# VH-VL binders against Putative adenylate kinase, part 7

Target 1, 196 residues: Putative adenylate kinase, of Methanosarcina mazei (q8pz69)
Amino acid sequence: MLIGLTGTPGTGKTSVSKLLEKRRGWKVVYLNDLIKEEHLYSEVDEERDSVIADMELIRERLSGILEEEKGQHAEKAKVNGEEKENITIIESHLAHYITDIVIVLRAYPPELKKRLEKRGYSEEKINENAEAESIDLILAEAFEWCKKVFEVNTTGRTAEETLGDVEKIIDYILAGKENELQEYIPGSLDWIDSVP

## First folded at step 18 (VH-VL; from d88 with heavy chain I34M Q62E)

Design d98
Fold by ESMFold2, last read:
Structure d98 (fold): chain C 196 residues (1-196), chain A 118 residues (1-118), chain B 112 residues (1-112)
Amino acid sequence: as target 1 above (196 residues)
Amino acid sequence: EVQLVQSGAEVKKPGASVKVSCKASGYTFTDYSMHWVRQAPGQGLEWIGWINAGNDYTRYNEKFKGRATLTADTSTSTAYLELSSLRSEDTAVYYCARHGRYTPLDYWGQGTLVTVSS
Amino acid sequence: DIVMTQSPDSLAVSLGERATINCKSSQSVLYSSHNKNYLAWYQQKPGQPPKLLIYWASTRESGVPDRFSGSGSGTDFTLTISSLQAEDVAVYYCQQYYSLRTFGQGTKVEIK
C-alpha cells in the first residue's frame, strides 16, 4: 500500500515520517532526499538553492524501490510468521503526484513562515510557500488527481500530536473504516489572516 | 489513442438548461481531471471548472458557481457539464479537456456549440 | 483570479521570420517547492480546438516543433516562433494553472 504524506514545506512531513518509521516500522521514502542524492532532476536553481525534479526519472526509480520492498516484505512474512501490511510512505511536497492515497498536512500561513525561517529558507521561497498554503495549492492538487484525500491541521500542534492523527488515518484505511474519519474529511481550513 | 468525443450542438432559449457530454477513451478516466472551457464567438477561452471522476471533487470558476454543475460517470467514462439559467451571453463553443498531474490541458474534445436565443 | 494579459493583440510576421508573443500575469505563478512556473501556451487554428504547445513555461509538448519555445519566469513570459511557417497562422493563448485556471485574451499571428 502506497500512501503519500504531502503538504507545503514546513507543515511537519519529515518529523512525522521519522516518528512513523520509529514507532510503526513502515518504510518511508524521503523523496526530496532521493531526488538530490540520485540526481533525479533536470536543473539546479542556484538563486533558490533548489532543483527541478524530473518526474519520469522519479517514477522509474520508485518502481524499483517498490519492487525491492515487495521482495523484502515477502521474506519478512516468511521469517516472522506474522502477516504485516506492506506500507510504504512517500514523504514529499510532491507525494500527491505519485500516490492515489494522500494525507495533506496543513499549517496556518503565518506559522508556516516562522517554521521556514527557522530552516533558513530564502525570503522569496518562504513567501511563495506561505502564499501556496494560503490558496490551498497542495490540497487543491491532491483533490484534482488523488483518489483518497485526508487533511490534518498541524497549526499549534507538535509532531507527536500530528503523528497520532496520521496513525489513526492509516489504521482506519487498513481496516476499511476510513468512512468513520470525521475530523480528517477534506474541507477548507479558515485562514482568516493569511499571506500575502 | 486518447480521444474526447462531445455531444452535438444545442439550441436553447434563455432560462433553460443544457447538458453537454464528453466521452473519454484511450486512457484511465480517473487518473486525469476533466476541465471545461468555453469560447464565445470571436472571443477568447474561458475556464469553467474541473472534476476528478475518481473522487467526485470539483472546482469552479466563481463566475459559473451556482449555474454550472460538473459530473462524471466512471462506468461510461463520460464527463458532463450542465449549465442552467442560460442567457444569450452563454452562446459559445464548450470544450472538455483533460488535465494530468504534470501535463496540463493536453487533449481537447471537438467542442459543442450551444446557442442561446429567444 | 490571476489576470493574464497578452501583447500584442495581433501580429503580422513574414514567413521565416521570428514571432514573439508576451504574456504577463497579475501575480507570480512560480512555485518554489516545484521550482516551476505554472504557465502554458496553446495554439488554436481556425475551426479547431486549442492545442497544447508549451507547459511549465518552457517545456515543449510531444510533437511540437522546436521552432516553438517558451521563456520567462514569475510574471513575465514569452512565446517565440523562431521561423514562422504558413501552418503557424493561429491564435495563441497563455494560461496560468497556479490558482484555478485563467487564459490570456489571445494573440492572432498572421503572415505579413
Scores: ipSAE 0.713, ipTM 0.867, lowest interface PAE 1.1, mean pLDDT 87
Fold by ESMFold2, fold request of step 22:
Structure d98 (fold): chain C 196 residues (1-196), chain A 118 residues (1-118), chain B 112 residues (1-112)
Amino acid sequence: as target 1 above (196 residues)
Amino acid sequence: EVQLVQSGAEVKKPGASVKVSCKASGYTFTDYSMHWVRQAPGQGLEWIGWINAGNDYTRYNEKFKGRATLTADTSTSTAYLELSSLRSEDTAVYYCARHGRYTPLDYWGQGTLVTVSS
Amino acid sequence: DIVMTQSPDSLAVSLGERATINCKSSQSVLYSSHNKNYLAWYQQKPGQPPKLLIYWASTRESGVPDRFSGSGSGTDFTLTISSLQAEDVAVYYCQQYYSLRTFGQGTKVEIK
């Protein structure tokens, strides 16, 4: 099962993903790191210290990773006598371009700005991402093309609280109980109070 | 081959409603959103809204909210635009067009002329 | 709404010469975290539906002749037809897809 953990840069995707690996042992693909480390891009934007992703290279590489994970999961089940669903998490602000089940992390734009300032982002990039979050850019893209979209507010919450929400969503999907995930249905958040 | 085939022209009175269909073929219907765009005679293009048949989410241009209803039937791969409370300024050609994750409106239907006159 | 303004409204160009159409958005349509400008260009020939030419500001759609090119970033964009052909007589529209969808008013291109 392939699940996207997406959201505007600064919403806490990396922190939650690290905790998921530690607590649940699920494979997490940190897509932005993978793109850079394995040169899955068409060009480099040196001024922004970023790359322009090549989606075909990314899809090809992920296919290989998923086949490796299936093999390790099957061998572990044979040795240990356990049967567990094979979960792979794609962590990226691009994850909704390549997954059909997606969890979108959200953050109140003023808080998002503060998080990005601490990460050393340029003023222009900080403002751009705060605007993108204010207009629901990533959420809107997700629900325009993804099959299952869930929304988690990270504002004023600890990484452990956010982890709990993400774990519940995934566990309910595995149990066939996604109809009971009403509190995570997109459209429950209103950023109108954050408009300057 | 991707193809979008729309229903035929309609003539309506003010205050009536119209329902235009758009039958899709040549691709997985639920992998693309379906957009509706209209063009009044001699005028430019105006976006109405979209529907994702894969999850039933919709988004509308505020100008049409409350009057436009977008639906889809996955069993027939057909999208529908219903426009109510018609006015003479709603006279236009109505297009369906699909939208992908990477490419915007890349395939368009042939258009459906809706004429609203008293 | 992001307003898209094209210039000129009408353009007459001799066969084989360069045609240039400008498009300005009322706010930036660049999201640099994706390294993309959410800007497309469409061609509409008489009696036909629009046809996608350019997306992400500068990427040509498959099957579009290489005489068509797009450039620009942020709020200012240009569609260039390097050597106008008879079949290029059409109305050209820019469109943003950063926040909802809006089209420019169109630019009619004719042979002089």
Scores: ipSAE 0.693, ipTM 0.850, lowest interface PAE 1.2, mean pLDDT 88

## First folded at step 19 (VH-VL)

Design d101 (from d98 with light chain R60L)
Fold by ESMFold2, fold request of step 22:
Structure d101 (fold): chain C 196 residues (1-196), chain A 118 residues (1-118), chain B 112 residues (1-112)
Amino acid sequence: as target 1 above (196 residues)
Amino acid sequence: EVQLVQSGAEVKKPGASVKVSCKASGYTFTDYSMHWVRQAPGQGLEWIGWINAGNDYTRYNEKFKGRATLTADTSTSTAYLELSSLRSEDTAVYYCARHGRYTPLDYWGQGTLVTVSS
Amino acid sequence: DIVMTQSPDSLAVSLGERATINCKSSQSVLYSSHNKNYLAWYQQKPGQPPKLLIYWASTLESGVPDRFSGSGSGTDFTLTISSLQAEDVAVYYCQQYYSLRTFGQGTKVEIK
C-alpha cells in the first residue's frame, strides 16, 4: 500500500515521517532525496541549482522499491494483528502527484511563517508558502486527483501529537474503518478557530 | 484514443434547469478531474468547476455556487453538469474537458449549446 | 480571483511573420516549491473547442508545431508564433490553474 504524506513545506512532513519509521518501522521514501540521488529528473536548472523531476522515471523507480520491499520480512514485522498489508510512505510536497491515498498536513499560515523563518527560508519563499497554504494549494491538488484524502491540522501541535493522528488514520484504513474518521475529512478546518 | 462526447443542444425557458452529459472513453475516468467551461456567443471562456469522479469531490467558481451541480457516474464514465434557475445570460456553449496532474485541459468535448429564451 | 489580462485583444500578422501575445496575471502563478508556473495557452478555431498548446508556461503539448513557444514567469507571460501559418488564424487564451481556474479574455490572430 502506497500512502502519500504531503503538505506545504513547514507543515512537519519530515519530522512525522522519521517518527513513523522509528515507532512503526514502516518504509518511508523521502522523495526529494530520491530524485536527487538517483537522478530522476530530465532537466537541470543551473541558475536555481535545482532539478526538474521526471515523473515517469519516478514511477518506474518506485515500482522497483515496492518489489524490493516485498522480498523482505518487514512486510509482516510491524503488523499489530490487525493488518497484513505492506505499507510504504512517500514523504514530499509532491507526494500527491504519485499516490492515490494521501494525508495532507496543514498549518495556520501565520504559524507556518514562523516555522519557515526558523528554517532560514527567504522572505519571498516564506510568503509564497504561506499564500499557498492559505489558498489550499496542495490540499486542492490532492482533492482533485487522489482517491482518498485525509487532512491533519498541525497548528499548535507537537510532532508526537501529529504522529498520533497519522498513525490513527493509517490504522483505520488498514482495519477498513476509515469512515469513522470524521475529524480528518477534508474541508473541516477553520483557521480562525486554530489561533491560540 | 481519448474522447469526450457531450449530449445534444438544449432550448430552455428562463427559470428552468438543464443537465448536460459528457461521456468519456479512451482513458481511466477516475484518474482525471472533469472540468466544465462555458462560452457565451462571441465571448471568451468561463470556468464553472470540476469533479473528481474517483472521490466525488467538487470545486466551483463562486459565480455558479448554488446553481451548478457537478456529478459523475463511474459505471458509465459519464460526467454531468446541472445548471438551475436559468437566465438569458446562461445562453452558451458548455464544454467538458479533462484535467490531469501533469497536463491541464488537454481534451475537450465537442460542446453543448444551451439556449435560454422565451 | 486571479484576473488574467491579455494584450492585444486582436492582431493582424503577415504570413511567415512573428506573432506575439502577452498575458498578465493579477497575482503570481509561480509556486517555486514545485518549480512550476501554473499557466497554460489554448488555441480555439471557429466552431471548435479549445485546444491545449502550452502548459507550465513553456512546455509544448504533444503534436503542437514547434513554431509555438511560451515564455515568462510569475505574472508576465508570452505566447510566440515564430512564423505565422494560415492555419494559425484563431483566438488564443491564456489560463491560470494556480488558484481555481481563470482564462484571459482572448486574443484574435488574423492574417494581415
Scores: ipSAE 0.716, ipTM 0.865, lowest interface PAE 1.2, mean pLDDT 87
Fold by OpenDDE, look of step 19:
Structure d101 (fold): chain C 196 residues (1-196), chain A 118 residues (1-118), chain B 112 residues (1-112)
Amino acid sequence: as target 1 above (196 residues)
Amino acid sequence: EVQLVQSGAEVKKPGASVKVSCKASGYTFTDYSMHWVRQAPGQGLEWIGWINAGNDYTRYNEKFKGRATLTADTSTSTAYLELSSLRSEDTAVYYCARHGRYTPLDYWGQGTLVTVSS
Amino acid sequence: DIVMTQSPDSLAVSLGERATINCKSSQSVLYSSHNKNYLAWYQQKPGQPPKLLIYWASTLESGVPDRFSGSGSGTDFTLTISSLQAEDVAVYYCQQYYSLRTFGQGTKVEIK
């Protein structure tokens, strides 16, 4: 099963993903790193210190990764005699462009700004991401295109706390109990009136 | 070939409701969102809302909230726009158009004229 | 709501000449983290639905002639027809899809 962990930069995707790897042993694809490392982009934007991702190349590459993981999992399952569902997590603010199941991490925009400041982001980038978060850009996109969307508020929470929610969501999905995840159904968070 | 085929023209009285259909074919219906856009005679384009046919999530232009209802039937690959409490100002050609993850409104229906007159 | 404003409202250009349409958004439709401008251009001929020409500000839709091009970033965008053809007579709309969806008021392109 492929699950996207998405959200505005600074919402804690990477931290949660690392914990998921450690605690659950799930495969995590850090898509942004993959894009850069394997040059899965068409252009470099020097002004923004970013790359223009090539979605076709990305999809092709991910398809290969998933096939490899499937094979490895099958071999492991044979050895251990337990049929466990294979989970692969795509970690990226772009994950919702790729996966049909997504968990969207959210953060109160003023807190997001502070997080990004600590990371050393430029003021322009901070403002852009805060704005994107305030208008629910990624969440809206996820709603529009993904099959299953879950929302997790990371405001004032540690990575471990957030991880708990993410794990719950995934476990319930695996158990076929998505109907019990009402608290994570999008629509409960609206920053538009809260952003100063 | 991707096709969006809409229902025929409608004539309605003020206060009535209209339901326009959009039959999709040639692609996986649930992989795209369906948007609705209208155009009053001689006027520009106005966005009404979208529906994700795969999960029934919707988003509306605030102007139409409460009056517009978007639905989708995956079994027939058909999207619907229902507009209630019709006014003369709602007289327009209504379009459905699909939206993908990578492309905006790349395919459009032929349009449905809705005339609201007393 | 993001307001899209096109200029001019109408444009008459001689055959074979360049046509330029401008579109301004009331706020930036650029999301740098995605490296994308959420801006599209549409062509609409009389009695027909709109046709997608350009998306992400500068990407040409498949099947669209290369005489069409889009440029700009942030709040200022331009659609250019390098050599106007007779079949290019239409109304052109810009659209943002950064926050909800809004269209410009349209620009009518005619042959001079």
Scores: ipSAE 0.891, ipTM 0.949, lowest interface PAE 0.5, mean pLDDT 93
Fold by ESMFold2, look of step 21:
Structure d101 (fold): chain C 196 residues (1-196), chain A 118 residues (1-118), chain B 112 residues (1-112)
Amino acid sequence: as target 1 above (196 residues)
Amino acid sequence: EVQLVQSGAEVKKPGASVKVSCKASGYTFTDYSMHWVRQAPGQGLEWIGWINAGNDYTRYNEKFKGRATLTADTSTSTAYLELSSLRSEDTAVYYCARHGRYTPLDYWGQGTLVTVSS
Amino acid sequence: DIVMTQSPDSLAVSLGERATINCKSSQSVLYSSHNKNYLAWYQQKPGQPPKLLIYWASTLESGVPDRFSGSGSGTDFTLTISSLQAEDVAVYYCQQYYSLRTFGQGTKVEIK
């Protein structure tokens, strides 16, 4: 099962994903790293020190990862005498291009700016991402294409606090109870008035 | 072959409502969003909103909030635009158009002329 | 709302010559984290719906002739028809899909 953890850069995706991996042992694919390390791109934008991701190459590589994870999961089930569905989490602001089930992390744009400043992002990228968050860019894309969308507000919270919400969402999905997840219904946040 | 077939032309009085249908075929209806765009006679294109039939979420141009309602029926692969409180300025050809993850409005319906006349 | 402004409003070009249409957005439609400009171009002939030509500013839609190309980034974009053909007589629209959707006012291309 592939679950996307997406959101504007600075919303805490990486921190939460590392905690999920440590606490639950779920496989996490850090998609941006994978794209660069395995050359899953068609062009390099030297001015912005970025790449233009190749979605076909990414899909092929992820299919291979899913196959490897299924094999490892089946072997563990034989050793432990039980079977359980494996989970692979795709961590990226691009994850909603890939997965049909997505959790979108959100952050109040002024707080997002402060988070990105602490990480040493350029002023141009900080402003661009704050704008994207204020207009719901990633959330709107997820709504338009994904089949199941959940929203988690990270404003004023630690990665550990956010982890609890994300774990609950995933546990409910695995139990087939995702229709009971009323508090994560997207669209309750509106940042548009916070951008000049 | 992807096809979007819209309902026929309509004539309405100011204050009435209109409901335009768009029947999709040739693709998985729930894998794409459906957008609505209108074009007044001799004028340009104006985006109204979209619906994702796979999750029932909608998004609207703010100018149409409160008057436009987008719905979809997955059993018939049909999208609907309902526009209420019609005015003469709403006279236009209304198009449905499909939108994917990687390509914007790639297939369009033939258009439905809605005339609002007193 | 992001306002899209095209220039010129109309353009007359001799057969086989280059046609150039400009589109300017009131704010940037580039999201560099995706490395994408959220801009599309459409062609519309009389009595027909629009037809997608170009998306992501420069990617040709399948089946669109190679004489069409798109360029630009951020706020300034260009549609070029390298060698105008009779069937290219149409109105051309740019559209941003970064924040909601808005279209330019259109550019009518005619044979001179």
Scores: ipSAE 0.703, ipTM 0.850, lowest interface PAE 1.3, mean pLDDT 88
Fold by OpenDDE, fold request of step 22:
Structure d101 (fold): chain C 196 residues (1-196), chain A 118 residues (1-118), chain B 112 residues (1-112)
Amino acid sequence: as target 1 above (196 residues)
Amino acid sequence: EVQLVQSGAEVKKPGASVKVSCKASGYTFTDYSMHWVRQAPGQGLEWIGWINAGNDYTRYNEKFKGRATLTADTSTSTAYLELSSLRSEDTAVYYCARHGRYTPLDYWGQGTLVTVSS
Amino acid sequence: DIVMTQSPDSLAVSLGERATINCKSSQSVLYSSHNKNYLAWYQQKPGQPPKLLIYWASTLESGVPDRFSGSGSGTDFTLTISSLQAEDVAVYYCQQYYSLRTFGQGTKVEIK
């Protein structure tokens, strides 16, 4: 199963993903790193210190990764005699462009600004991301074309606390208990009053 | 071939409701959102809302909230727009259009004229 | 709501000449983290639905002639027809899809 962990930069995706990888042993694809490392982009934007991702290349590469993981998982299952679900997590603010199941991490925009300031982001990038968060840009995109969307508020929470929610969501999905995840249904958060 | 085929023209009285259909073919219906856009005679384009046919999530233009209802039937690959409490100002050609993850409104229905008159 | 304003409202251009349409958004529709401008251009001929020309501000839709091009970033965008053809007579709309969806008021392009 492929699950996207998405959200505005600074919402804690990377931290949560690292913990998931350690605690659950699930494969985590850090998509942004993968894109850069394997040159899965068409152009470098020096002005914005970013790359223009090639979605076709990305999809192809991810397909390969998933097949590899599936094979490895099958081999492990044969050895251990355990039939466990194979989970692959795509970590990126772009994950919702790739996956049908997505968990969107959210953060109160003023807190997001502080987080990004600590990370050394430019004022322009900070403001852009705060605005994007305030208008639910990523969440709205996820709602529009992903099949399953879950929202997790990270405001004032540690990575471990957020991890608990993310694990719960995934576990319940695996168990077919999605109907018990009402607290994570998108639309519960409103940042309209925190527009930069 | 991707096709969006809409229902025929409608004539309604003020206060009535209208339901326009948009049947999709030639692609996976649930992989795209369906948008609705209207155009009054001689006027520009106005966005009404979208529906994710895969999970029935919807988003509306605030102007239409409470009056517009978007639905989708995955079994027939058909999207519906219902507009209630019709007014003369609602007279327009209504379009359905699909939206993808990477492309905006790349395919449109032929349009449905809805006339609201006393 | 993001307001889209096109200029001019109407444009008359001679055949074979360049046509330029401008579109301004009331706020930026650029999200740098995605490296995308959430802007599209549509062409609409009488009695027909709109047709997508450009998306992400500068990406040409498949099947659209290369005489069409989009440029700009942030709040200022431009649709250019390098050499106007008779079949290009239409109303053109810009659209933002950064926050909800809004269209410009349209620009009517005619042959001079």
Scores: ipSAE 0.891, ipTM 0.947, lowest interface PAE 0.5, mean pLDDT 94

